# VHH binders against q9xw16: the designs that were tried, part 130

Target 1, 132 residues: q9xw16
Amino acid sequence: MSGWNAYIDTMTAAAPSIKRCAIVGAADGSVWARTEADNVFKASEEELKTFVALFNDVTQVPAKGADIEGVHYVVPRTEESLIFGKKENTGFFAVKTKSAVLIAVYEGPNEVAAQVRKAVESMQTYLNNAGY

## First folded at step 9 (VHH)

Design y87 (framework vhh_6fv0_2)
Fold by ESMFold2-Fast, scan of step 9:
Structure y87 (fold): chain B 132 residues (1-132), chain A 119 residues (1-119)
Amino acid sequence: as target 1 above (132 residues)
Amino acid sequence: QVQLQESGGGLVQPGGSLRLSCAASGFTFSDYWMYWVRQAPEKGLEWVSTINTGGGSTYYKKSVKGRFTVSRDNAKNTLYLQMNSLKPEDAAQYYCARGLPPPRSGDYRGQGTQVTVSS
């Protein structure tokens, strides 16, 4: 664990509209930290392994969508290290670093989506600069 | 120039207490999360505790939780680690570091302060 929960707290403080989030290993989807209790991030090991593998070729993701916590999201487009999706009033942003994938699930309009993306990308930059 | 200087280590008996200090200079201390790590020869570098910018959020290695308390005084640019109920396995060189865990060799750290536990 090594204090990875501090990253979760940093992201949720920057974007309070994040309902659940996790930091997982990019190679295998192993959970390094996640929200717990009333905000528990409910993804299985198998689902996360499948999800992180999507970053091997993000251009294929819009055709298939993505599954997080058993929910199928429409992915309208991707960027090299960013996958985001929507399902009605809920959505997610996921970014890949050298060693990790950060996943944040939120609820709300486009204004909160922008805040969530900023929080996740800020953490992505920090981790990449730290060699993760 | 970023500088971190630890102090407060020493020799104590099992069950004893020590208060470590870390004096920071060369950066805006209140803008950074801070953490403590330790290094003992028989073990690798171990993360010990983390504190957020304002001091309201703290995190601990499982084996020290309840015995150690991290705190900070932003007006004095100083980080603290209060260590109670010290055990032989706590004997190590203790370093403060700037940023978020996990610890790595590239983090800004001081020269450390030695903690020895023996009877």
Scores: ipSAE 0.013, ipTM 0.238, lowest interface PAE 7.5, mean pLDDT 84

Design y88 (framework vhh_6fv0_2)
Fold by ESMFold2-Fast, scan of step 9:
Structure y88 (fold): chain B 132 residues (1-132), chain A 119 residues (1-119)
Amino acid sequence: as target 1 above (132 residues)
Amino acid sequence: QVQLQESGGGLVQPGGSLRLSCAASGFTFSDYWMYWVRQAPEKGLEWVSTINTGGGSTYYKSSVKGRFTVSRDNAKNTLYLQMNSLKPEDAAQYYCARGLPPPRSGDYRGQGTQVTVSS
């Protein structure tokens, strides 16, 4: 473990309700780091390319939803650098920085969703300030 | 040239304490999140703790929470790990690392300091 893996570990320690997460390149969806083993983030290369491209026009996303790990999520609304979705008791938050997209998949009610969002946005702020 | 130099390891009995230090040079230390990782014999690298730029936010591996405290002194370009109530499972080579993505050869960790816990 080095580099980006420490940020995965930091994010999951900040929000234990995160089941799986990844940091991917904003331009191409290439995986820089992800949760592994029993918590492996499973999205394919093609799915991630499609997903990061959603940030090119977030206004289209609520009409179509978003796919992560082969699961289709309802996206109720988006913000310029934030896409979030729900499917029953699971959900995700994805935020874009200058060169990365952070994706966190969690399970639980709205109380845990707030904690996950805070963890992801804190990491987004740090990476943006670091030039990423 | 980025350099990280760990010190403070040693041999202690179970329940003992050690304070690790990491002296950083060659970069603006106060601009980076820093973290501690460890590697026990025949095990992979394991994340231990992270501290943000100002030292106000700290994060810990669940098994060390309450026993370890990470801190930093930005004026001295030094990162610390206070380890209390040490257990045999804590025995490992400890490394400090700069949070610089992406990973590259020459990495952003030092040579490490050895912690041995035995009775």
Scores: ipSAE 0.041, ipTM 0.443, lowest interface PAE 6.5, mean pLDDT 84

Design y89 (framework vhh_6fv0_2)
Fold by ESMFold2-Fast, scan of step 9:
Structure y89 (fold): chain B 132 residues (1-132), chain A 119 residues (1-119)
Amino acid sequence: as target 1 above (132 residues)
Amino acid sequence: QVQLQESGGGLVQPGGSLRLSCAASGFTFSDYWMYWVRQAPEKGLEWVSTINTGGGSTYYADSVKGRFTVSRDNAKNTLYLQMNSLKPEDAAQYYCARGLPPPRSGDYRGQGTQVTVSS
C-alpha cells in the first residue's frame, strides 16, 4: 500500500456515490493514487497533464469545458481552487491543494453531489495542512 | 523512531464485542490522520476506518458501518477501535496505520493484533 490509497478509500467511504477518483500531482498530473479494478480511473498521463494545467486560470474553463477519462464535461462555473462539471446524472469535483489535485467522478442527484464536494474539500483541507 | 503497537485482540463469539488500542510513539500523533486496516490469512489488506487529526471526522468501510467506532485520545497518543456485533468475516489481523502519504515516509503500520470470531 502506497499510503495514498488510504485517502482514496477515505473519500469513497465518505461519499459512496464516488465511482472513480484519483490524487495527482498539481505540477504534472502524475498519479499518486487512483481507484482500480471495476472502478478504475482511466485518464491518460497526457489528459491529466492538460487537466491540472486548467488550474492556472480557472476562469477560462467554463468556456471550454473539461476532459476526464476521454469524456467531455460541461463546466457551468468555477470557484477558487475548484473545478466541477456535469454530464446528465454524472459529474466531477476537482480541487487543487499546494502540490496535488484531487479528482472525484460521481453519479447521482444534487444531494449526492453535495456529499462528494464535502468529502473532496475535507481532504483538500487535510492535505494543505500537511504541506501538500 | 516511529512505533505503532496494537493490542486488545482475542477470541470472541459471533455477536460479541472487542476494543482494540494502538499506542503511538516517535512522532507528533495529533498531526496525523490515523486508520485501521485488516488482513485475513489468504486475503489482501482491507481498509476498515479512518479518523482525522482532531477526531471529529470518522469514516468506515461499508462492511463495518454501524458496528465499529473509531476514536482517538491525542493526550495519550492512542487510537481505538470499538468493535460490536462481530461476525465471522471480521476475523483478521488488525493493524493501525499512520496516514503519512508518500513521497515523505510512505505507509507505517504496527505488528497487528489478531481477532478471531468463532463459536
Scores: ipSAE 0.013, ipTM 0.301, lowest interface PAE 7.4, mean pLDDT 84

Design y9 (framework vhh_6fv0_2)
Fold by ESMFold2-Fast, scan of step 9:
Structure y9 (fold): chain B 132 residues (1-132), chain A 119 residues (1-119)
Amino acid sequence: as target 1 above (132 residues)
Amino acid sequence: QVQLQESGGGLVQPGGSLRLSCAASGFTFSDYWMYWVRQAPEKGLEWVSTINTGGGSTYYKDSVKGRFTVSRDNAKNTLYLQMNSLKPEDAAQYYCARGVPPPRSGDYRGQGTQVTVSS
């Protein structure tokens, strides 16, 4: 345990609708921490390497969509340092910090999505301020 | 019990160098990320540098990049901070800590070692 699991716990406590999440290296997609056991985040290292590379030019992502845990998500638009997508009742928010990418997969309606986004963006701000 | 013991602080002139050490015991050192924080008189705690479990990934506060180098020796359970080109604003009590910076609870931090940069 790297100690990054405390950050996972903070996000899931703030937004209980998060089903799975991870913190990965922005440069290589290496896993720093992820949800485990009944909520295991199942993305492979190769998938994560591909995913974090999307932040090199987020404007290209809506044309291609994004794959997380073998699920292809429609990405309607992106913001600088933010990629989000939806697939039926499942969605995700991913944000990039200086050194990390935070990925949260959730289930539920738009009200739930707003809570998840807030939790992830709050952690993004915190980690950026901490130099990550 | 978890113990972290810093050493290597002292008085140095601006532009000088110091090497801080942190001796860890009471846990499997190689399983944990480690970091350095500092606190100047009447100021808050400030994160300085973090190193991953194997030492291959390091992170730094912008103002110390290029001047400070964090490293670790897992065989000796020791964390290091090499500080070069020291500036007056680097004067502080330096602490090593287990894990990553907050918001985690239960993190352990040593008693610190003082770095003074002469005016």
Scores: ipSAE 0.016, ipTM 0.266, lowest interface PAE 6.5, mean pLDDT 84

Design y90 (framework vhh_6fv0_2)
Fold by ESMFold2-Fast, scan of step 9:
Order: C-alpha cells, then sequence, then structure tokens
Structure y90 (fold): chain B 132 residues (1-132), chain A 119 residues (1-119)
C-alpha cells in the first residue's frame, strides 16, 4: 500500500545519503514498501527471507556477514535489534521492530553513517511504539 | 484517555465539498503521524490519506488524489481533510487514526463522522 512508502520518505528526508531502502515483514521478509525506479531496492524474496532470519540470533552474524542486493557486507558487530555492515564506501543499517525489519543502504563516509543510523532508529522507535 | 473526535460530515450532492476535522487529546499530537481512513456500508476499512508529524509530507489513495487535501495544526491538536469534487463512491464513515496506515490503522481511531453523497 502507498501508505508504507510515507515512512521510507521520512527516513530518506532525514538522511539524504540513503540510496535505497525497504520495509519488510520480520516473519517472512515480505516487502511492504521499497524504493523504486532509479532507486529500486533490488533484493530478491529469497534473499530477504534469509536476511530477516539473521535477527533470530544476531550474535552469529559477524562470523558470516550479510548479503543485501547480491552484495556481501562485512558485519563488524551487532546489537539486539540492529545489524549493520560496510563494504568500502557503501553500507547498510537494518533494524528489527515487533513486526518489521527496516533496511537502509547508503553511500558515503563514516560521518553520514551516523545520520543514517539515527534515521532508521528513530523510525524503529516510532513503529515499536505504534505496535509494529 | 487518548481521544480522537471527528466532525464535519454531512450530506452533499455529487461535486460538492466538505471539510472534516479531528480533535486530538490525551497524547502529544505533534509526535504522531496521522491518518484518515473510511468505511462504506458492507465494505472493509480503507486508507484515504496520511500526513507526517510536521505536515510537510502528505500521501493519498489514488482515487482521491487532486480532490482531497489533508493538513494539520499542531498548535490546536487538530487534523483536517478538505474534500472537493465528492463522488458517490466517497460516501462512508470517516475516521481519523493515530499511527500506521492499514492493515492495523483501526487500532488507533476515533468515533467517526458520516459522509453521504446523493442527489
Amino acid sequence: as target 1 above (132 residues)
Amino acid sequence: QVQLQESGGGLVQPGGSLRLSCAASGFTFSDYWMHWVRQAPEKGLEWVSTINTGGGSTYYKDSVKGRFTVSRDNAKNTLYLQMNSLKPEDAAQYYCARGLPPPRSGDYRGQGTQVTVSS
């Protein structure tokens, strides 16, 4: 539904370094909303199903890394509901809520990474408070 | 204690206009995204419009784009829906809602205001 894209727009407005992002179901990785056209988020259904399952035990993720849009990212560490990774000047932040996983792929130096993290964590807090 | 109170509904002819209001109380209105949803007789709940916390970003169901305008006044804790060029298909009970758009928008809705469009 187009209503979910409002939340994506909010994150990208708060952190312009976000290049692509998606909101997916935490249980199955089903896409609720994603960036489209020139900014299309390209992850397959199978990749997203695998990705959301990483939140079942985030402590195992640094040993294997994570794949998003066919790109393998090194994950240096994780937090309870946060997975993030880097590959040179590209990175991502993914946060889990009660019902959803928010994934934001960005480009830029470490200074913009903090801004991206803040944007997705703010949305995570809002969705959790709303029961999602 | 959270309360949402809609008003402004009524009977209009096709092509007419109505302005709906939603008065919010019991929470910090400016911290929440707000939505308009509607339900026609014997039909399910349908999302109509969304507005962000500051009012700078608005989103609409395709069938109401260009006809409806959502806005908010955070100083007055009030949400608005200006409805122009009303069609028979717009007849429904209209609710304001706090939180996410469907499928669970109904978890945070008010009592509603009825809009009837007939000749």
Scores: ipSAE 0.013, ipTM 0.260, lowest interface PAE 7.8, mean pLDDT 84

Design y91 (framework vhh_6fv0_2)
Fold by ESMFold2-Fast, scan of step 9:
Structure y91 (fold): chain B 132 residues (1-132), chain A 119 residues (1-119)
Amino acid sequence: as target 1 above (132 residues)
Amino acid sequence: QVQLQESGGGLVQPGGSLRLSCAASGFTFSDYWMFWVRQAPEKGLEWVSTINTGGGSTYYKDSVKGRFTVSRDNAKNTLYLQMNSLKPEDAAQYYCARGLPPPRSGDYRGQGTQVTVSS
């Protein structure tokens, strides 16, 4: 296992409804790790740069939504350091730490969304405690 | 050196219980997330449970929810898995594994302990 990819594997193991995920730099959206192969996280670096900039003012996000992997998501509300969106049977949770943004794209009903959120928030806490 | 040593496996009948232990040494146990994973004969490695550094957040494979409980004792550098209502599908070699602080990789699992469920 590589360094950052171990944390990707931890999140996907904890919430198997996560279809794709990534850990990216909070300042620039640079990819530190992402799911690969059949579960490749497809977002371009330019799209990720735009996405992480949304955390500069999360209150503006519900009015315009968010784009991940070329898919436009409706963002019903935001919380401090948390953006989440929904589109039909798919959704995402994204959380910001000091240095990173964790993005998890999932598929399934609302019951799985709670598990995905818990997995992403747990990793957010771990990384913040580790100084990231 | 980093060491993880599992114990507590054995033969049990369906519906029975076992408590697995994982003794950790060679690192600051309380700084790491810990995992339980298992491998049944002719199957791939399968995630079972995760516990965070303080033990306040736990996660489980859907098929073991309500039956298995992961816990840790940071003062004793020990990870536990309490397994209740064991089913034949739970028979496997069980391993503990550690998380690492990013961006590093490292040793993840011990030698394992065998769990057999038969009637």
Scores: ipSAE 0.013, ipTM 0.236, lowest interface PAE 7.7, mean pLDDT 83

Design y92 (framework vhh_6fv0_2)
Fold by ESMFold2-Fast, scan of step 9:
Structure y92 (fold): chain B 132 residues (1-132), chain A 119 residues (1-119)
Amino acid sequence: as target 1 above (132 residues)
Amino acid sequence: QVQLQESGGGLVQPGGSLRLSCAASGFTFSDYWMYWVRQAPEKGLEWVSTINTGGGSTYYKDSVQGRFTVSRDNAKNTLYLQMNSLKPEDAAQYYCARGLPPPRSGDYRGQGTQVTVSS
C-alpha cells in the first residue's frame, strides 16, 4: 500500500460523510493517493491539472466555478489556499499545501460540511508542518 | 531481508548521460513509493526524485527537472534514473531508497553508485 493512502483513511475516518477524496500534486495534479473500490475518485489527469491551476489565482474561481469528476460546482467564495463548492446535496473542499492539493467530495447538509472542512484543514496543517 | 542495489554510475563529461538502476529484493516492490537521493562530498543527503507505486506520478528537485527522468518496472523489481545533460554539480553518490511518502521516507537505502562529472 502507498503510504499516502493512510492519510486518505485518516480523513475519511474523521469525516465519514466524505464520499471520495484524493491527494494530488500541487504543480501538476498528479495523483498521490485516492479513495478506491466503491468510492473511487474518478477525475481525469487533464481535469486535475486544470483544477490545481485554480490555486494560482483563487479570486477568479467564483466567477467560473470548478469541475471535479465531470461535475460543475458553484464556488460561492474562496480563501487564499481553500476552494469549496456546492452542487445540490453534494459539495467539496480543496486545500493547497506547499506541494499538494487535498480534495474531498462529500454529501450532506451544512453540519456535515463543517466536519469535512475541519478534517481537510487538519490534514493540510499536518502536511505543511511536514514540509509538504 | 530487504536489499537495494544501485548500479550504472561512472565518469562522464559535462553534457553527457547516465542511466542508474536499482534492483530491489526482499519485499513487495510494487507496494512502495521509491526515491532517489544523492550525497556530494562534505554535503548532506539531497532528495532528487520520487515515484509512486504505479509509476504514473513523478516528482523532481527543481535543479534536475527536465534533465532527469525516474521510472520503474514493477515486474522486474527495478527502479531507474535516466540522467541527461549532466552538470558538474550533479557529481555525487546516488542512492535509491524505499519509503513511505514524507514524513515517513527512506526506511532502507542501498550502498549507492558513484557519479562523477569532469572535464
Scores: ipSAE 0.012, ipTM 0.145, lowest interface PAE 8.6, mean pLDDT 83

Design y93 (framework vhh_7pa5_2)
Fold by ESMFold2-Fast, scan of step 9:
Order: C-alpha cells, then sequence, then structure tokens
Structure y93 (fold): chain B 132 residues (1-132), chain A 119 residues (1-119)
C-alpha cells in the first residue's frame, strides 16, 4: 500500500455509502490506491486505461456509457471533469484532477448519491489545490 | 502563522532507535491528519507514515512497516515517530507535515530533523 490509502479512507469516512473506490493515474489508469478485502475494487488495467481516456472528451460518454469492474453503466450526462452513471441500485462518480482520476462506486438511492458526489468533489478540490 | 518544528534526530548505529517529535502551532492540531516524509541525500521525498485526527488509524510505507510507529498527543499539539531497528537506508532529513501526504511531491512546513544511521 501507499500514502494514497489515506485519501481513500478520507472519502469513505465522509460518505459511508461508498462501497468501493480507487485513485488512479489520469494518464494511464495505473492504480495508486484502492479499497481492498471485502471492498476490493475489481477493475483490470485495460478497463481503467479505457476509462480514464473518457476524460479526453466527456461529451461522447452519454452516447456510449461507461464500464467499471465489468459492469456497464448508463451515463445520463457529463460535466467537464465529472463522469457519473447508474445501473439499478448502484452508481458511480468519477472526477479528474490534474494527475489523477478518483472513482467511487456506491449503492443506494439518489439521496445517498448526493453525499457521495460531495465527498468525491471535495477530494478533487483538495488534490487540485495540492498540485495533483 | 502555521509552524511545525521537528526534533529528536541524531546519529545512531544500525539496530538503534530514535524518537522524533513535531511541535505544531498556529492551527487546531486535532482537526488535521498528519504525516511524516523523508528526503535522503540525492533523492526525492519519500512518504513514511500518516495518522488520522484521533490517532486510531495509521499507515506506513512498506520500507518502514514493523519498525516505525507514528503517534500523536492532541493535548500537547505534538506528532511523534518512534523509529526502531534503524538501517543505514533510513538516513535522511525527516519532515512532518499537516494534511494528507503527497507521495510524489509537495511542500512541507517543517525545517526537518536529520537522522544518520552508520556504523
Amino acid sequence: as target 1 above (132 residues)
Amino acid sequence: QVQLVESGGGMVQPGGSLRLSCAASGFTFSDYWMYWVRRAPGKGPEWVSTINTGGGSTYYADSVKGRFTISRDNAKNTLYLQMNSLKPEDTALYYCARGLPPPRSGDYWGQGTQVTVSS
């Protein structure tokens, strides 16, 4: 493990509905930190490389959706540095910083999703301010 | 106004122990995660250990696991690093920092305390 695990723990403490999450390199999708054990984030290197490349042009994502952990999510819309999606009772928020992409997978209704989004966006702001 | 002052470094032989201290002022210490980072001669900064606000969660670099222990005393606004079984490769200037670690780069607030492990 790395010092980046402290960031994972900060996000999961802020939004307990996060079931699995990861911090990956924006350039290549390399894993810097992820949840493990009962909460292991199960995305392959190739899937993460494909996923982070979506941030090169987020406007194309709603037409195609996004794949995380082998699950295809419907992406209703995107913002400049934010991709989010939903499939039944699960969903995700992914945000891009200068050097990283943060991915949080959660379970629950729309009220829970708002808390998860806030946690992820707060960490995005923190990392951008730290030069990441 | 934010100040972090490290102390406790020195020269020891391999297998020895040292306890580093970091005295914090200018902010509410108990509101912040804290971490230690080190810089060896000719190397970039290496993250060493992180502790949460209450002291109940700790994280360590693989190179120091089982040998170093991070702790804090919020009543005294002080961060500690207990270093046991020291190795020559632990020789570095050690810094404490407020917040969460930037394991690749970042600014550090303290002046550092030198640890030299040699026979």
Scores: ipSAE 0.014, ipTM 0.265, lowest interface PAE 6.3, mean pLDDT 84

Design y94 (framework vhh_6fv0_2)
Fold by ESMFold2-Fast, scan of step 9:
Structure y94 (fold): chain B 132 residues (1-132), chain A 119 residues (1-119)
Amino acid sequence: as target 1 above (132 residues)
Amino acid sequence: QVQLQESGGGLVQPGGSLRLSCAASGFTFSDYWMYWVRQAPEKGLEWVSTITTGGGSTYYKKSVKGRFTVSRDNAKNTLYLQMNSLKPEDAAQYYCARGLPPPRSGDYRGQGTQVTVSS
């Protein structure tokens, strides 16, 4: 099925600095779609289960940071349904919808980060409106 | 029932243009993001373009950016793809698709329209 993959393709086209991304289930971290081939999203099932559980209380995340693809990110702060982090030249944005979590890993400076955030938030809004 | 019907494909020389149309029925067209995807016989299905509900945002595969333009007419329930400066690599069966969140198999896609680029 190509449905969720079209969302991955749309998100990466909206922000070309996204190196890897995925759409996962909010309840269990199960992968619905992810980037493949030369830029495969490599997070394990166990890591994703742990990661989506962070959305149960985002206020605890800045004290501990977050792990994605075996990389530990400093999370400076969180917003209601948004966790984001930075490690050197790499960063991520993750947003929760009603039933999904969108995760985008990018490389680049702050202006690049702003475009990535806009892309994931646009997708978040559409999925919420569609009941996901 | 939900139906998507593509048209406008054909044979064109390299550097030529075609405009594809997708007629939608059976659902509230203006509520959905719409997609164009394509498949050449020896390649997998490739995403080409996305357009948001009101046409306010459009997104393109890197190799077609600047040459292809997606648009929609919500009053006519029609999606369009204007293809300029066509290359042999653009030859494929083109499909429109409704932007429903799956994960179900068999999400809505039309039967397609064939684009051939040759001299």
Scores: ipSAE 0.033, ipTM 0.434, lowest interface PAE 6.5, mean pLDDT 84

Design y95 (framework vhh_6fv0_2)
Fold by ESMFold2-Fast, scan of step 9:
Structure y95 (fold): chain B 132 residues (1-132), chain A 119 residues (1-119)
Amino acid sequence: as target 1 above (132 residues)
Amino acid sequence: QVQLQESGGGLVQPGGSLRLSCAASGFTFSDYWMYWVRQAPEKGLEWVSTITTGGGETYYKDSVKGRFTVSRDNAKNTLYLQMNSLKPEDAAQYYCARGLPPPRSFDYRGQGTQVTVSS
């Protein structure tokens, strides 16, 4: 087995437009791994607890948006295990697995969003198949 | 064989300090989250602290926040718990444990080191 930091590295390699990302516990928002140093994912434990709770009823999220790293994002719509948002040139994708929530913050035009979504969904599939 | 060996427990007065160590062998220590858990007489096992693979994130039971500090030295395969301002309610057998991040449980635990807090 590998430590969870290797999964962060895999995601950022798959989509270079990802600026910051994290893998957190679905039950409590506890950080399993995140980007560090100049690319540190800055969300507090309290913000992450609030964020992962959004997956309990994703249909409510578009009405109020979502907060990540103290930034409020407009969430145009959600899917059962996917929340995504956009604010100017910054956006995010967050997906839920059985045990984890993967959050990737990216910068760039709409065309790079597809690559980020694919990277996040590929990791979601991998973790689900691994039992997480 | 996976081995976890705790040390540093003992008798201390309320308000005192102890530093626990856990020596790990038989696996790639840097690949695992590490946990400190404790069990007091007549109580269940309770989580005390968690540290991620590189030490970048640490988590604590509410009642020990500000008093306990978990750390690790991956080059030495050693986990630490610095315990300050010890209270009678901290008296317990302390174990280090190897596992995956929450909500997954740990798969190996050491034999423990006893911490007694009495005047």
Scores: ipSAE 0.011, ipTM 0.146, lowest interface PAE 9.5, mean pLDDT 84

Design y96 (framework vhh_6fv0_2)
Fold by ESMFold2-Fast, scan of step 9:
Structure y96 (fold): chain B 132 residues (1-132), chain A 120 residues (1-120)
Amino acid sequence: as target 1 above (132 residues)
Amino acid sequence: QVQLQESGGGLVQPGGSLRLSCAASGFTFSDYWMYWVRQAPEKGLEWVSTINTGGGSTYYKDSVKGRFTVSRDNAKNTLYLQMNSLKPEDAAQYYCARGLPPPRSGFDYRGQGTQVTVSS
């Protein structure tokens, strides 16, 4: 199996409310690993190229929102390396590392969102420290 | 079995160019970060360049920045190193190497290498 799937497995184990996630290249949105089978992350290559380009100027994202898996999310604010959004009972967190973007889609209330954010940011720190 | 086969080395004059290739087999090439490392006679292994799985992120030793370009073709399972403005200090045996699967760092397999000689 893909060695990058180890990171996917680590994030989903840390936050069971993550329904789907992926690790993609920061420069081009190329998929390095994603959840599969019943949890398949369904974003197209074109959508991912558009999404990772949002990190080139995160200050514009709250005005536009963000699209993941064909779902348009409201983005209330951004941080330098973090974009997150909500759509009713669903949401996502996306973080940028040196060379990757991690995207996690979850379902649940605000309590669940905090756990998902922590899992994604922990992986961001780990990958940055590993040189990725 | 994991196999990495380098080619493209040779003799070139200072200021010349060479393009190295590395043919990978026995594993899913697109799942791995790839490295170029080199070893000059009587010296240890020296890291030269790294490329991520998709090819969008590249890293270089300071002394080769602006002169060397690493790239990859995942459809062909091939890694490349374009070397321009070669200097005598670039002369070495060049190896491609497979990055360790996450969460580990470094590399686990390397090829037999291709020799680069730079002399006037």
Scores: ipSAE 0.000, ipTM 0.153, lowest interface PAE 11.9, mean pLDDT 85

Design y97 (framework vhh_6fv0_2)
Fold by ESMFold2-Fast, scan of step 9:
Structure y97 (fold): chain B 132 residues (1-132), chain A 118 residues (1-118)
Amino acid sequence: as target 1 above (132 residues)
Amino acid sequence: QVQLQESGGGLVQPGGSLRLSCAASGFTFSDYWMYWVRQAPEKGLEWVSTINTGGGSTYYKDSVKGRFTVSRDNAKNTLYLQMNSLKPEDAAQYYCARGLPPPRFDYRGQGTQVTVSS
């Protein structure tokens, strides 16, 4: 197992409402680490390659939405390095660093969403500062 | 200029202990997660342990859990690895690293050699 799983554990500990998450390569969507077992992140390699390419032009994403783990999410708006979406009782936050994309899928109300966003953005800041 | 300098390696018998140190300079040490990685002769680089910025969260390779303890002293810009109950399989060049564990990390030091032999 890779040491990248330590970052997965850190994010899930900071925001227990995260159901599944992954750290993937920004260039190709290759999985560096993901939640496993009962919390396994199930996105395909092809889906992740498509997803990370959304960061090439985030302004197009609200019109199309985003697919994660075979689920189509409505994306109400984006920021330059942040895509987030909702589908019924679930949602996600995805942030891009220099080399990685962090994806966290959660379940719960807006208060829970804010905590998940904070956890993901804190990790984004750390990875950017580390040169990733 | 980022620099990492390991020390504390040596020759020990199986079941023995060693404490490795890593002196960091050229960056704000307390802002970075730190790693211990190792490489045996003619083998690939292997992740051993991770410690977060504050030292409150630590992670280990399965084969070293319960035997190795990573810690840090941010006031001294120093990372440590306490190795107990050493086994022949632990013999390797040990490196401290900044950034993310293998296959990627920003910087690593020159390493310190650990040999385990009777």
Scores: ipSAE 0.014, ipTM 0.247, lowest interface PAE 7.1, mean pLDDT 84

